# VH-VL binders against b0r0t1r1705to1887: the designs that were tried, part 25

Target 1, 183 residues: b0r0t1r1705to1887
Amino acid sequence: RLRVLADVSGSMYRFNGVDGRLERSMEAVCMVMEALESYEHKFKYDITGHSGDGFDIELVRCDKVPKNNKERLKVLKTMHAHSQFCMSGDYTLEGTEHAIRELAHEEADEHFVIVLSDANLERYGISPDRFARVLTSNPQVNAFAIFIGSLGDQADRLQKTLPAGRSFVAMDTKEIPQILQQI
Key: E = the ipSAE of ESMFold2; O = the ipSAE of OpenDDE; V2 = 0.75 times the mean of E and O plus 0.25 times the DockQ between their complexes.

## First folded at step 11 (VH-VL; framework fv_ifabotuzumab)

Design q6 (at its last fold request DockQ between E and O 0.95; V2 from the best seeds 0.00; counts 0 for: pae E 2.5 > 2)
Fold by OpenDDE, fold request of step 13:
Structure q6 (fold): chain C 183 residues (1-183), chain A 120 residues (1-120), chain B 107 residues (1-107)
Amino acid sequence: as target 1 above (183 residues)
Amino acid sequence: QVQLVQSGAEVKKPGASVKVSCKASGYTFTDYYMNWVRQAPGQGLEWMGEINPYSGNTNYDEKFQGRVTMTRDTSISTAYMELSRLRSDDTAVYYCAREGDYGNYAMDVWGQGTTVTVSS
Amino acid sequence: DIQMTQSPSFLSASVGDRVTITCRASQSISSYLAWYQQKPEKAPKRLIYKASTRQSGVPSRFSGSGSGTEFTLTISSLQPEDFATYYCQQYYRWPLTFGQGTKLEIK
């Protein structure tokens, strides 16, 4: 059982023109969907988002995963639209905690939570130590963070704070499939 | 109703150990971190450490490392704090306090406190 | 460790007064700040968390503000039951740390 948590907060849209963070997020989600396409028979996965509107925003349901590019595009459009019109706020911690709690109660041989984020947690008022704590809050759930398009220095600092092996840096979204395989 | 009930007052000699219990009720015990905070007479609050009741993992303040042991019994929703090699300056009221969840990570529920007196 | 410094340590006020207590952190703690009220021989009670969110059941006269390194607890109109000791606490980083406390007494 795998859950991917994506940031679809208003800040993603608001600052997309500056650094393309929403586009990177959408690309990352797309890469995840593509990477997992061949493994649908082996495990169930879903994709949820967090924003000022909440920490459990449905993007992909485990019983209805995208089967083609058209369906994947629909997911991306949903992300974009949500980010554009949602209330302000970031619920990275809440979303992660919720994902871990929910998955822990589901029957599976293994449980995984993948948080797609950037290396700007502090800018969002998120404590790296708190994030680390949430990621390790339940040993039954293997929770990881993938920092997308992160600056090297920022990523290095975060990796020092986060538990070893629990964070990955994807400077290019194309690296995400390989990272997923490592997890 | 969410509640934390602690064990009764303790009187100990220097060098002895004390174990305080904290029984939780009204919520899922394993879903919330449990903190221990002490307060010496006329002094402020001092964080001692925390435990994840689900995993049993602990995080102690360096001041107490080597002397404090936090444990839990999930079957009875009870957390324990044991402090060894007691000193006179360990005389204090000891509190267990639950940490909230979902962004509410401050200590939202407190036990009534346990007075521990260390005297020769 | 993050040091929390409250001011003042002692405050005398009258019923109906507006009271403000300040808490400063040695480094930025974003909004990971809580305020507690403690009455004699009682356990602390959380009033505010996330710097400005009021605990359920806490009267509206209590408010918290601030971010980063400076925070304030305000009681808009002091009531008799509000005379107590107040503590700020950061939970941005471990170890968790408290301010030294502010004792609010009747003038």
Scores: ipSAE 0.915, ipTM 0.958, lowest interface PAE 0.5, mean pLDDT 95
Fold by ESMFold2, fold request of step 13:
Formats: sequence, structure tokens, C-alpha cells
Structure q6 (fold): chain C 183 residues (1-183), chain A 120 residues (1-120), chain B 107 residues (1-107)
Amino acid sequence: as target 1 above (183 residues)
Amino acid sequence: QVQLVQSGAEVKKPGASVKVSCKASGYTFTDYYMNWVRQAPGQGLEWMGEINPYSGNTNYDEKFQGRVTMTRDTSISTAYMELSRLRSDDTAVYYCAREGDYGNYAMDVWGQGTTVTVSS
Amino acid sequence: DIQMTQSPSFLSASVGDRVTITCRASQSISSYLAWYQQKPEKAPKRLIYKASTRQSGVPSRFSGSGSGTEFTLTISSLQPEDFATYYCQQYYRWPLTFGQGTKLEIK
């Protein structure tokens, strides 16, 4: 059982014109949906978002996964629209914690939580040490972070802080399917 | 009502060990990290370490590594802190303190404290 | 380790006064700061978390502000029951650390 957590905050919308952060997040979510399409018999997955409005924003339900490009585009349009109109705030830690707790109660052989991030945690005022502890808080739930399109010291520093094997860097969103297989 | 009730005062000789208990009630014990903090007479607060009651995983301040052991018994919702090779400067009040969740990670509920006196 | 320094260490004030206690971190802790009140022979009690969020049941005369490295606890109108020692504490990274305390005495 697999949950992917994506950032749909207002800052993703507002700064997308500067660094493409919302576009990269949407591309990453699209790559996840496409990569898992061939594994639907092995994985029950959903995708949730976090923003100033909260940390359990439904993007893809596990009983209604998109089957074609039109349905996947609808998910991406939802991400875009939400980020445009949501309240200010960041719920990365709370969303990750909630995802881990929720999946721990589900019956499955293995439980995975994957957090998609652009490695700007400290810019958001989020403690990397606190994030690391949240990722390892429940041994029954395998939680990971994928840092998308990150160059420079922020991604390197986060990988040093996070537990071994719990973080990955995707310089290009096309790397995401192979990173998911390593998990 | 969330409550943490600690064991009673202890008097120990240098070189001995002490084990302080902290019984939790009014909440799901395994959902919240438990911290241990001590306070020497007339002094400030000093964090000693934490335990995840769900997994049993611990994280200790380097100052106490090798002397402190934090454990729990989930069947009776009780956390324990054991400090070995006691010295006179370990004389202090020892507190257990529950950490909040969902971003509220500061210590929100404290036990009443356990006085440990180490006397030659 | 992140060092937390409070100012002043001791403070004497009258009922009704506005009192300000400052806490400085040796490096940025964002808003991961809490304030505790401790009365003699009692356990600490959390007043403020996330630098400015008041704990439920804490009187509105207590307020917190600041982010990064500089933080302030303000008591807008001192009451006799506010006689206590006040501690700031960072929870940004381990080990968790406290300020040295500010003892507030009511004249």
C-alpha cells in the first residue's frame, strides 16, 4: 500500500513562473501515476496533497486510480486550481505524519509513504531533523522523500540529515519510475 | 484527562543506579514521544533523551550516552528512565514529559517530578 | 548544539506592569520555540509553542513573538500568580535545549 504526498500550496502557484516548481510537482505526480499503472495488481496507491488548507487533500483515490491521459490530466488540473486558491500555510510534517498513521492501520504486506519535495524545507521554515524523525516514526511504514530537480547544497544537506536509504534526488522527473523501483 | 504520574523519591549512593517510572493515562500511550528532563537544585532544565513508545527507539543527549537507558511497557502505559553509575552531580528532580504531535512537538504534559538524591 | 540565552536572568516588577523576556538562539530555529512557566516545587507548564501560539487555558495576557534567532515572551499586565521562573526551549533539532531561565519576582 502506497501513498504519495504532493505539495499543492499557494507558494507552488505563486513561484511557478520563477522556477517552475508547480510544473515539476505536477510532472512528478504524472510520472508516478504512469509508473504505477503497470503495477496496479501489486500496489494499492493513492495520492494526497498538502497546502495551507490542510494535509489530507485528495488527488487520487486508491479505488479510482486514473486509467487514461484524460483522467490523469484532471488530477493535474485539480493540483493547479487548488494551489491557486488555497489558504497560506505549509503542512509537510503534519501531512507526512498523518499519511504514516493512516497507512499503518490498513491491511497490507507492506506500507509505503513517498513525499515529493523540491528540497526547500528550510526556506519553508521546516526543520529537516523533524522531517527525518517523522519519516522513521513507524517501522511498519516505509517512508521516503524524493527531491525533484534539486541542485546544490540543499539536497546534499538533506540527504546527510535523513536516514540512509530514505531520500532520493531526481534531477529530472523521468528518473522517478526507477527511483520507485529502488524503494 | 491526560496525566503522567511518576514514582517516588529516591536516595542513592555514588556508583548505584536508579530507575524512575512514569505512568501515562488519559491518552493513547504509543502515539506520543516521551521525553525525560532533569533539573539540579537551583538550576535550569536539561533534556536527557526521548523514547518512541510505539517502536521502543530512543535518542539520548550525548552527555548521558552509556549511562542512561529509556524503556517502556506498553501493556501498562509506563515509561522508564534508568541512570547508572550515579554521581553526586546527578542529584536532581527528574521529569517525564509528553511531546505533542502534528507539528505541536514541544512538551505539552509533564509528570510531577521524581527527586533523586545521590549522597556519599 | 543550539544554545538558548535568556535575558534578563532576574526581573522584579509590580502587579499591573508589562514585562518582556527575550530568548536568543545561537542559530536559526525558525518558529520551533516554546515557553514554559515553572512555579517553586512544581513541574514546568507550557505557555507558548510555535513561538506565538498560546496553549489552551493560558491567560490572554501571555503572548509570544519572534522567529529565527530572537524571541520574546510578554506579560501584558502582571498578576500575583505570575511569580515564577520562565524558560524558553528550542525543538528545531536535537539535542533539545532550554534557556537558563528568567526568575520573575513580584514586588
Scores: ipSAE 0.516, ipTM 0.803, lowest interface PAE 2.5, mean pLDDT 83
ESMFold2, look of step 11: ipSAE 0.511; ipTM 0.800
ESMFold2 (binder alone), look of step 11: mean pLDDT 93; pTM 0.946
OpenDDE, look of step 11: ipSAE 0.895; ipTM 0.946
ESMFold2, look of step 12: ipSAE 0.507; ipTM 0.795
ESMFold2 (binder alone), look of step 12: mean pLDDT 92; pTM 0.945
OpenDDE, look of step 12: ipSAE 0.898; ipTM 0.948
ESMFold2, fold request of step 13: ipSAE 0.502, 0.484; ipTM 0.794, 0.779
ESMFold2 (binder alone), fold request of step 13: mean pLDDT 92, 92, 92; pTM 0.939, 0.943, 0.940
OpenDDE, fold request of step 13: ipSAE 0.899, 0.914; ipTM 0.949, 0.958
ESMFold2, look of step 13: ipSAE 0.471; ipTM 0.780
ESMFold2 (binder alone), look of step 13: mean pLDDT 92; pTM 0.947
OpenDDE, look of step 13: ipSAE 0.868; ipTM 0.932

## First folded at step 12 (VH-VL)

Design r1 (framework fv_ifabotuzumab; at its last look DockQ between E and O 0.06; V2 from the best seeds 0.00; counts 0 for: pae E 12.5 > 2, placed apart)
Fold by ESMFold2, look of step 12:
Structure r1 (fold): chain C 183 residues (1-183), chain A 120 residues (1-120), chain B 107 residues (1-107)
Amino acid sequence: as target 1 above (183 residues)
Amino acid sequence: QVQLVQSGAEVKKPGASVKVSCKASGYTFTSYYMNWVRQAPGQGLEWMGEINPYSGKTNYDEKFQGRVTMTRDTSISTAYMELSRLRSDDTAVYYCAREGDYGNYAMDVWGQGTTVTVSS
Amino acid sequence: DIQMTQSPSFLSASVGDRVTITCRASQSISSYLAWYQQKPEKAPKRLIYKASTRQSGVPSRFSGSGSGTEFTLTISSLQPEDFATYYCQQYYRWPLTFGQGTKLEIK
């Protein structure tokens, strides 16, 4: 069982013109959907967003995963629209904690949580140490972070703080399928 | 200690403009939205707009669009609100207010207020 | 725009009373509501955010509740220093909007 967390906060929309952060998040989500297409027999997955409005924003339901480009585009349009209308704020920690807790109580062979992040956590007041504690908070749930950034130095510092094998850097969103195979 | 200190009271004639400053200290200025809120004598609070101090991007209430300009100078951690073509009903106390941190994004720190009086 | 309407506009109560102020939004704002206290000639002070979370340093007699469109601020045992005007404010969507205020007089 796999849950992917994406940031759809208002800060993603507000700052997108400066650093492209919303575009990168949308590209990452698209790559995840494409990478997991045709593996529905192996993976029960969903994609949940977090924003200033909360941390349980449904982007992809596990019973209705997109099968074509039209459906994938609808997911991306939903991300864009939500980011445009929501309040400022970030729920990365709360969303990750919630996902880990929720999945730990589901019956499955293995439980995975993957957090898609732009590695700009310090600017949102999220310390690497706190993030590491959340990712390792439940040994029943394998929680991972995929950092999507044009500058890898912050991601490198986060990897130093995080346990080995719990974080990955995608300098380009095209790397995401191979990172998912490593997990 | 987080603090917002505003410029002093101003008296203006109708048709003039006023620029109020808000100096921030005790936190990373560019990491929190800055809001401007005004309060006419004996009346309630009225949101005027906000600025992202990192990018300089603004979002104004429609009522003030075209008359208000919000700016900032990141080198001195200072936000500014300028209101032009002043009318007598712009007489108010003008506050800057910072949005809160992670998980509590309502305005959490307010400046002391700047009284702007518009009279002939 | 999301309109915020407070009730009552004016309230007079005695020390020790339990008072309740209601704030109604014109559309759902989930739990993204804050309560502010403003004493005469002073800047507003945040009491509550996320509908029910007390700001650090706010006395426990202040509590908030609600979600969606209806919210309440309750003062469980009114004190003389609670004379003030109280505002609700939504931060769900732009533009940010305040209720018109509730003036609380302590008799």
Scores: ipSAE 0.007, ipTM 0.485, lowest interface PAE 12.5, mean pLDDT 77
Fold by OpenDDE, look of step 12:
Structure r1 (fold): chain C 183 residues (1-183), chain A 120 residues (1-120), chain B 107 residues (1-107)
Amino acid sequence: as target 1 above (183 residues)
Amino acid sequence: QVQLVQSGAEVKKPGASVKVSCKASGYTFTSYYMNWVRQAPGQGLEWMGEINPYSGKTNYDEKFQGRVTMTRDTSISTAYMELSRLRSDDTAVYYCAREGDYGNYAMDVWGQGTTVTVSS
Amino acid sequence: DIQMTQSPSFLSASVGDRVTITCRASQSISSYLAWYQQKPEKAPKRLIYKASTRQSGVPSRFSGSGSGTEFTLTISSLQPEDFATYYCQQYYRWPLTFGQGTKLEIK
């Protein structure tokens, strides 16, 4: 059982023109979907978003995963639209915690939560220490963070704060498939 | 009703150990971190450490490292804090306090406190 | 460790007064700040968390504000039951740390 948590908060849209964070996020999600396509027989997965509207925004359902590029694009469009019109707020921690808790109650051989996040957690008022705790809050759930678009300094700090092996930095979204393979 | 009930007052000699219990009720014990905070007479609040009741993983303030042991018994929703090698300056009211979840962090529910007196 | 400094340590006020307590963090803690009220011989009670979110059941006269390093607890109109000691607490980084407290006394 795998859940991917994506940031679809308003800030993603608001600042996309500045640093392309929404585009990177969408690309990341796309990469994840593509990567998971080959593992659908092994993993039951869904994708959930968090925003100011909540931390359980349905993007991909387990029973209806994208099967082609058109369907994947639809997911991305949903992300974009949501980010554009959602209430302000970031619920990275809440979303992660929720994902972990929910998955923990599901029957599976293994449980995975993958959080796609911006490496600049602090800029969004997210405590890296808190995030680390959340990721390791339930040993039954293997929670990981993939930080996208990290600057060198930020990446280093995150790597120091987060438990070893629980965080990955993707400077390029193209690295995400490889990262997923490591998980 | 969410409630934390702590064990009774303790009087100990220097060098002894004290174990304070904190029984939780009204919520899923394993779903919330439990903190221990103490307060010396007339002083402020001092965080001692925390425990994940689910995993048993602990995080202590360095000040108490080596002397404090936090444990839990999930079967009876009880957290324990043991402080060893007691000193007079360990005289304080000790509180267990639940930390909230889903962004509602910090200590939202407190026990009534346990007075621990360390005297010769 | 993150040091939390409250100001003032002591405050005298009258019923109906607007009271403000400040808390300063030695480094940015974003909004990971809580305020507690403690009455004599009682356990602390959380009033505010996330810097500005009021605990359920807490009167509206209590409000928290601030982010980063500067935070404020405000009681818009002091009531008799509000005379107590107040503590700020950061939970941005471990170890968790409290301010030294502000004792609010009746004038």
Scores: ipSAE 0.866, ipTM 0.933, lowest interface PAE 0.6, mean pLDDT 94
ESMFold2 (binder alone), look of step 12: mean pLDDT 93; pTM 0.948

Design r2 (framework fv_ifabotuzumab; at its last look DockQ between E and O 0.87; V2 from the best seeds 0.00; counts 0 for: pae E 4.2 > 2)
Fold by ESMFold2, look of step 12:
Structure r2 (fold): chain C 183 residues (1-183), chain A 120 residues (1-120), chain B 107 residues (1-107)
Amino acid sequence: as target 1 above (183 residues)
Amino acid sequence: QVQLVQSGAEVKKPGASVKVSCKASGYTFTDYYMNWVRQAPGQGLEWMGEIYPYSGNTNYDEKFQGRVTMTRDTSISTAYMELSRLRSDDTAVYYCAREGDYGNYAMDVWGQGTTVTVSS
Amino acid sequence: DIQMTQSPSFLSASVGDRVTITCRASQSISSYLAWYQQKPEKAPKRLIYKASTRQSGVPSRFSGSGSGTEFTLTISSLQPEDFATYYCQQYYRWPLTFGQGTKLEIK
């Protein structure tokens, strides 16, 4: 069982013209959906978003995963529209914590939580130490972070703070399928 | 009605150990991190460490690493802090404090405190 | 370690006064700051978390503000039960650290 968390906050929309952060998040979600399409027999997955409106915003339901490009585009349009109109705020830590607790109670052989982030956590005021603790909070749930963006010192520094094997850096979104296979 | 009730005052000699208990009630004990904070007479607050009762995972301030052990017994909703090789400057009031969740990560509920006096 | 410095260390005030206590972090802690009230021989009580969010049951005369490195706790109209020691605390990075305290006494 696998849950992917994506940032759909208002800051993703507001600053997208500056650094392309919303487009990267949408590309990452698209890559996840495509990478998992051939593995639906092994993985029951969903994708949820977090923003100033909360941390349980459904983007992909596990019983209604998209099967074609038209359905995937609907998911991406939902991300874009939500980020444009949501309240300010960030729920990365809360969303990750909630996902871990919710999945721990589901019956499955393996539980995975994957958090997609563009390595700007410190700029959002999110403590790396707090994030590391959340990722390792439940040994029955395998929680991972994938940081998307240029190599930058910030991404490397954040990855060194997190437990080994629990974080990955994708220099662009095209690396995400390869990283998912490693997990 | 969330409550944390700690064990009674202790008097110890240098070199001994002390184990303070903290019994939780009114909430799901395993869902919230438990912190331990001490306060020397006339001084401020000093964080010692934390434990997650669900897993038993701990994180200690480096100052206490090697002397402090935090444990719990989930069957009786009780957290424990043991400090070994006591010295006179360990004389303090020791508090357990529950951390909130879902963005409420500061300590929201405190025990009444346990006075530990270390003297010869 | 992140050092937390409170100002003033001691404050004398009258009932009805507006009181401001400041807290400075040695590096940015975003909004990961809490304020606690402690009366003599009692455990601390949390007043404010996330810099400005009031704990349930805390009177509206208490307010917090700030982000980054500078934070304030304001009591808009001091009441007799407000005479206590106040601590700020960062929870951005381990080890968790507290300010040295501000003792608020009746004038």
Scores: ipSAE 0.365, ipTM 0.754, lowest interface PAE 4.2, mean pLDDT 82
Fold by OpenDDE, look of step 12:
Structure r2 (fold): chain C 183 residues (1-183), chain A 120 residues (1-120), chain B 107 residues (1-107)
Amino acid sequence: as target 1 above (183 residues)
Amino acid sequence: QVQLVQSGAEVKKPGASVKVSCKASGYTFTDYYMNWVRQAPGQGLEWMGEIYPYSGNTNYDEKFQGRVTMTRDTSISTAYMELSRLRSDDTAVYYCAREGDYGNYAMDVWGQGTTVTVSS
Amino acid sequence: DIQMTQSPSFLSASVGDRVTITCRASQSISSYLAWYQQKPEKAPKRLIYKASTRQSGVPSRFSGSGSGTEFTLTISSLQPEDFATYYCQQYYRWPLTFGQGTKLEIK
């Protein structure tokens, strides 16, 4: 059982023109979907988003995973639209906590939570330590963070704060498939 | 309603150990971190550590590392805090306090406190 | 450790007064700040969390503000039941730490 948590908060949209964060996020999600396609027979996965509207925003359901590029594009469009019109707020911690909690109660051989996030957690008022605790809160759930487009300083701090092997930095979204393989 | 009920007052000799219990009710015990905070007479609040009842994972303040042990019995929704090698400056009211979830962090529910007196 | 410093340590006020308690963090804690009220021989009660979010059941006269390193608890119109000791607490980083407390006494 795998859950991917994506940031679809308003800030993603608002600042996309500045640094392309929404585009990177969408690309990341797309890369994840593509990467997971070959493993759909092996595990169930879903993708949820968090924003000011909540921390359990349905993007991809386990029973309706995208099967082609058109369907994947639909997911991305949903992300974009949501980010554009959602209420302000960031629920990275809440979403991660929720994902871990929910998955922990699901029957599966293994449980995985992958959080796609910006490395600039502090910029959004997210405590790295708090995030680290959330990620490691349940040993039955293998939770990981993939930080997309991270700059050096933030990435270094996060790597120091987060347990080894629990965080990955993807400077390029093209690295995500490889990262997933490591997980 | 959410409630934390702690065990009764304890009087201990220096060098002894004390184990305080905290029974939770009105919520899913395993879903919330339980904190332990103490308060010496006339002093402020001091965080001792936390336990996540679901996993049993603990995090202690370094000050208490090696002397404090936090455990839980999920079958009876009870958290325990054991402090060993007691000394006079361990005399305090000890509180269990639940941390909220989903961003509602900090200690939202407190036990009534357990007075632990360490005297020769 | 993150040190939390409250000011003042003691405050005398009258019913109806507007009172403000300040809490400073030794480093930025974003909004990971809570305020507690403690009455004598009673357990603390959380009043505010996330720096400005009021706990359910807490009167509207209590408000929290601030971010980063500077935080304030404000009681807009002091009521008799508000005389107590107040603590700020950061939960941005472990170990969790409290301010030394502010005792609010009746003038």
Scores: ipSAE 0.874, ipTM 0.935, lowest interface PAE 0.5, mean pLDDT 94
ESMFold2 (binder alone), look of step 12: mean pLDDT 93; pTM 0.949

Design r3 (framework fv_ifabotuzumab; at its last look DockQ between E and O 0.81; V2 from the best seeds 0.00; counts 0 for: pae E 6.9 > 2)
Fold by OpenDDE, look of step 12:
Structure r3 (fold): chain C 183 residues (1-183), chain A 120 residues (1-120), chain B 107 residues (1-107)
Amino acid sequence: as target 1 above (183 residues)
Amino acid sequence: QVQLVQSGAEVKKPGASVKVSCKASGYTFTDYYMNWVRQAPGQGLEWMGEINPYSGNTNYDEKFQGRVTMTRDTSISTAYMELSRLRSDDTAVYYCAREYDYGNYAMDVWGQGTTVTVSS
Amino acid sequence: DIQMTQSPSFLSASVGDRVTITCRASQSISSYLAWYQQKPEKAPKRLIYKASTRQSGVPSRFSGSGSGTEFTLTISSLQPEDFATYYCQQYYRWPLTFGQGTKLEIK
């Protein structure tokens, strides 16, 4: 059982013009969906977003995963639209914790939570230490973070703070499939 | 009603160990981290460490590493803090305090405190 | 460790007064700040968390503000029951650290 958590907060949209963070996030999610396509027979996955509206925003349901590019695009459009019109707020930690807790209650041989996030956690008022704690909060759930579009310095700091093997930095979204294979 | 009830006052000699208990009620014990904070007489608050009651994972202040052990018994919703090699400056009121395991929460419920006196 | 410095350490005020307590962090802690009230021989009570979110049950006269390194607890109109010691606390990084406290006394 796998849950992917994506940031669809308002800040993603608001600052997309500055650094393309929403586009990167959308690309990341797309890469994840494409990468997971070949494994759908092995495990079920869903994609949930977090924003100021909450931390359980349905993007992809496990019983209805995208089967083609058109369906994937629809997911991305949903992300974009949500980020544009959602309330302000970031619930990365809350969303991650919630994902872990929710997934832990589901029956599966293994449980995975993958958080797609911007490496600039501090900019969003997110404590890396707290994030690290959340990722390791439940031994039943293998939680990982993939930081997208990270600056070198930010990535280095995050790697030092986060538990070994629990975080990955993707400077390019094209790296995500390889990262997923490592998980 | 959410409540944390701590064990009674302790008087110990230097070099001894003390184990304080904190029994939780009125909520799901494993859903909150348990913090331990002490306060020496007339002094401020000092964080000692935390435990995840679900996993048992702990995080101690470096000051207490090697001397403090935090444990829990989920069957009775009780957290324990053991401090060894006691010295006079360990004399303090020790508090347990829960912290919600989400993004940005602090210690919202506290025990009544346990007075630990270390004297020769 | 992140150092938390409160000011003032002591404050005398009268019922009805507006009181402000400041807490400074040695580094940015974003909004990971809590305020506690402690009365003699009692456990601390959380008043504010997330820098500005008031604990349920806490009177509206208590408010928290600030982000980054500067934070403020304000009591708009002091009540008799508000005379106590107040602590700020950061939980941005471990170890968690408290300010030295502000004792609010009756003038």
Scores: ipSAE 0.810, ipTM 0.914, lowest interface PAE 0.6, mean pLDDT 94
Fold by ESMFold2, look of step 12:
Structure r3 (fold): chain C 183 residues (1-183), chain A 120 residues (1-120), chain B 107 residues (1-107)
Amino acid sequence: as target 1 above (183 residues)
Amino acid sequence: QVQLVQSGAEVKKPGASVKVSCKASGYTFTDYYMNWVRQAPGQGLEWMGEINPYSGNTNYDEKFQGRVTMTRDTSISTAYMELSRLRSDDTAVYYCAREYDYGNYAMDVWGQGTTVTVSS
Amino acid sequence: DIQMTQSPSFLSASVGDRVTITCRASQSISSYLAWYQQKPEKAPKRLIYKASTRQSGVPSRFSGSGSGTEFTLTISSLQPEDFATYYCQQYYRWPLTFGQGTKLEIK
């Protein structure tokens, strides 16, 4: 059982023109949907968002995964629209903890939480130490971070801070399917 | 009612060890990190470390590594802190304090404290 | 380690006064700051977390503000039960660290 967390906050929309952060997040979500397209019988997955409005923002339901480009585009349009109109706020830590706790109680052979994150955690005031603690908080849930960014040195710093094997760097969103296979 | 109840006061000689217990009630013990904080007489608060009661994972302040061991018994909702090779400057009140792990909101509930006196 | 410095170390005030206590971090801690109140022979009590969020059950006369490296705790109208020692604490980075404390005493 697999849950992917994406940032759909107002800051993602407002600063997208500066560094492309929302566009990268949308591309990453698209790559996840495409990479998992034919594995519905092997994986039960969903994709949830977090923003100033909360951390339970449903983007892809596990019982209604998109099966074509038209449906995937609708997911991306939902991300874009939500980020435009939501309250500002950061729920990355809270959303990750909630996902881990919720999935730990579900029936599955293995439980996975994957956090899609911008490599600018420290610039946004998100504690890397607290994030590392959250990722390793429950040994029954395999929690991982995928850092998506054009500034690899920032992602490399964070990867060295986080537990080994629990973080990955995607310099290009096209790398995400390969990273998912490693997980 | 959420409550943390600690074991009673201890008097120890230098070089000995002390083990303080912290029994939790009124909440799901494994959902909250447990911190240990001490306060020497007339002094401020000093964080010693934390334990995740679910996994047993610990993280200690470097100044206590090698001397401190934090454990728990989930069947009785109890956390433990053991400090070895005691010195006179380890004389302090030792507190357990839970940390709401959903959202990382700092230490919200504290035990009553356990006085440990180290004297020759 | 992140050093937390409180000012003042001692504060004399009268019932009804408005007081402020400041806390400075040696580096940015974003808003990962809590304020505790401790009365003699008692465990600390959390008043404020996330720099400005009041703990449920804490009177509204207590407020926190700040981000980054400078933070304040304000008591808008002192009551007799507010005379205590106050600590700030960062929880941005391990090890967790406290300010040295501010003892608020009767003038």
Scores: ipSAE 0.045, ipTM 0.663, lowest interface PAE 6.9, mean pLDDT 79
ESMFold2 (binder alone), look of step 12: mean pLDDT 93; pTM 0.950

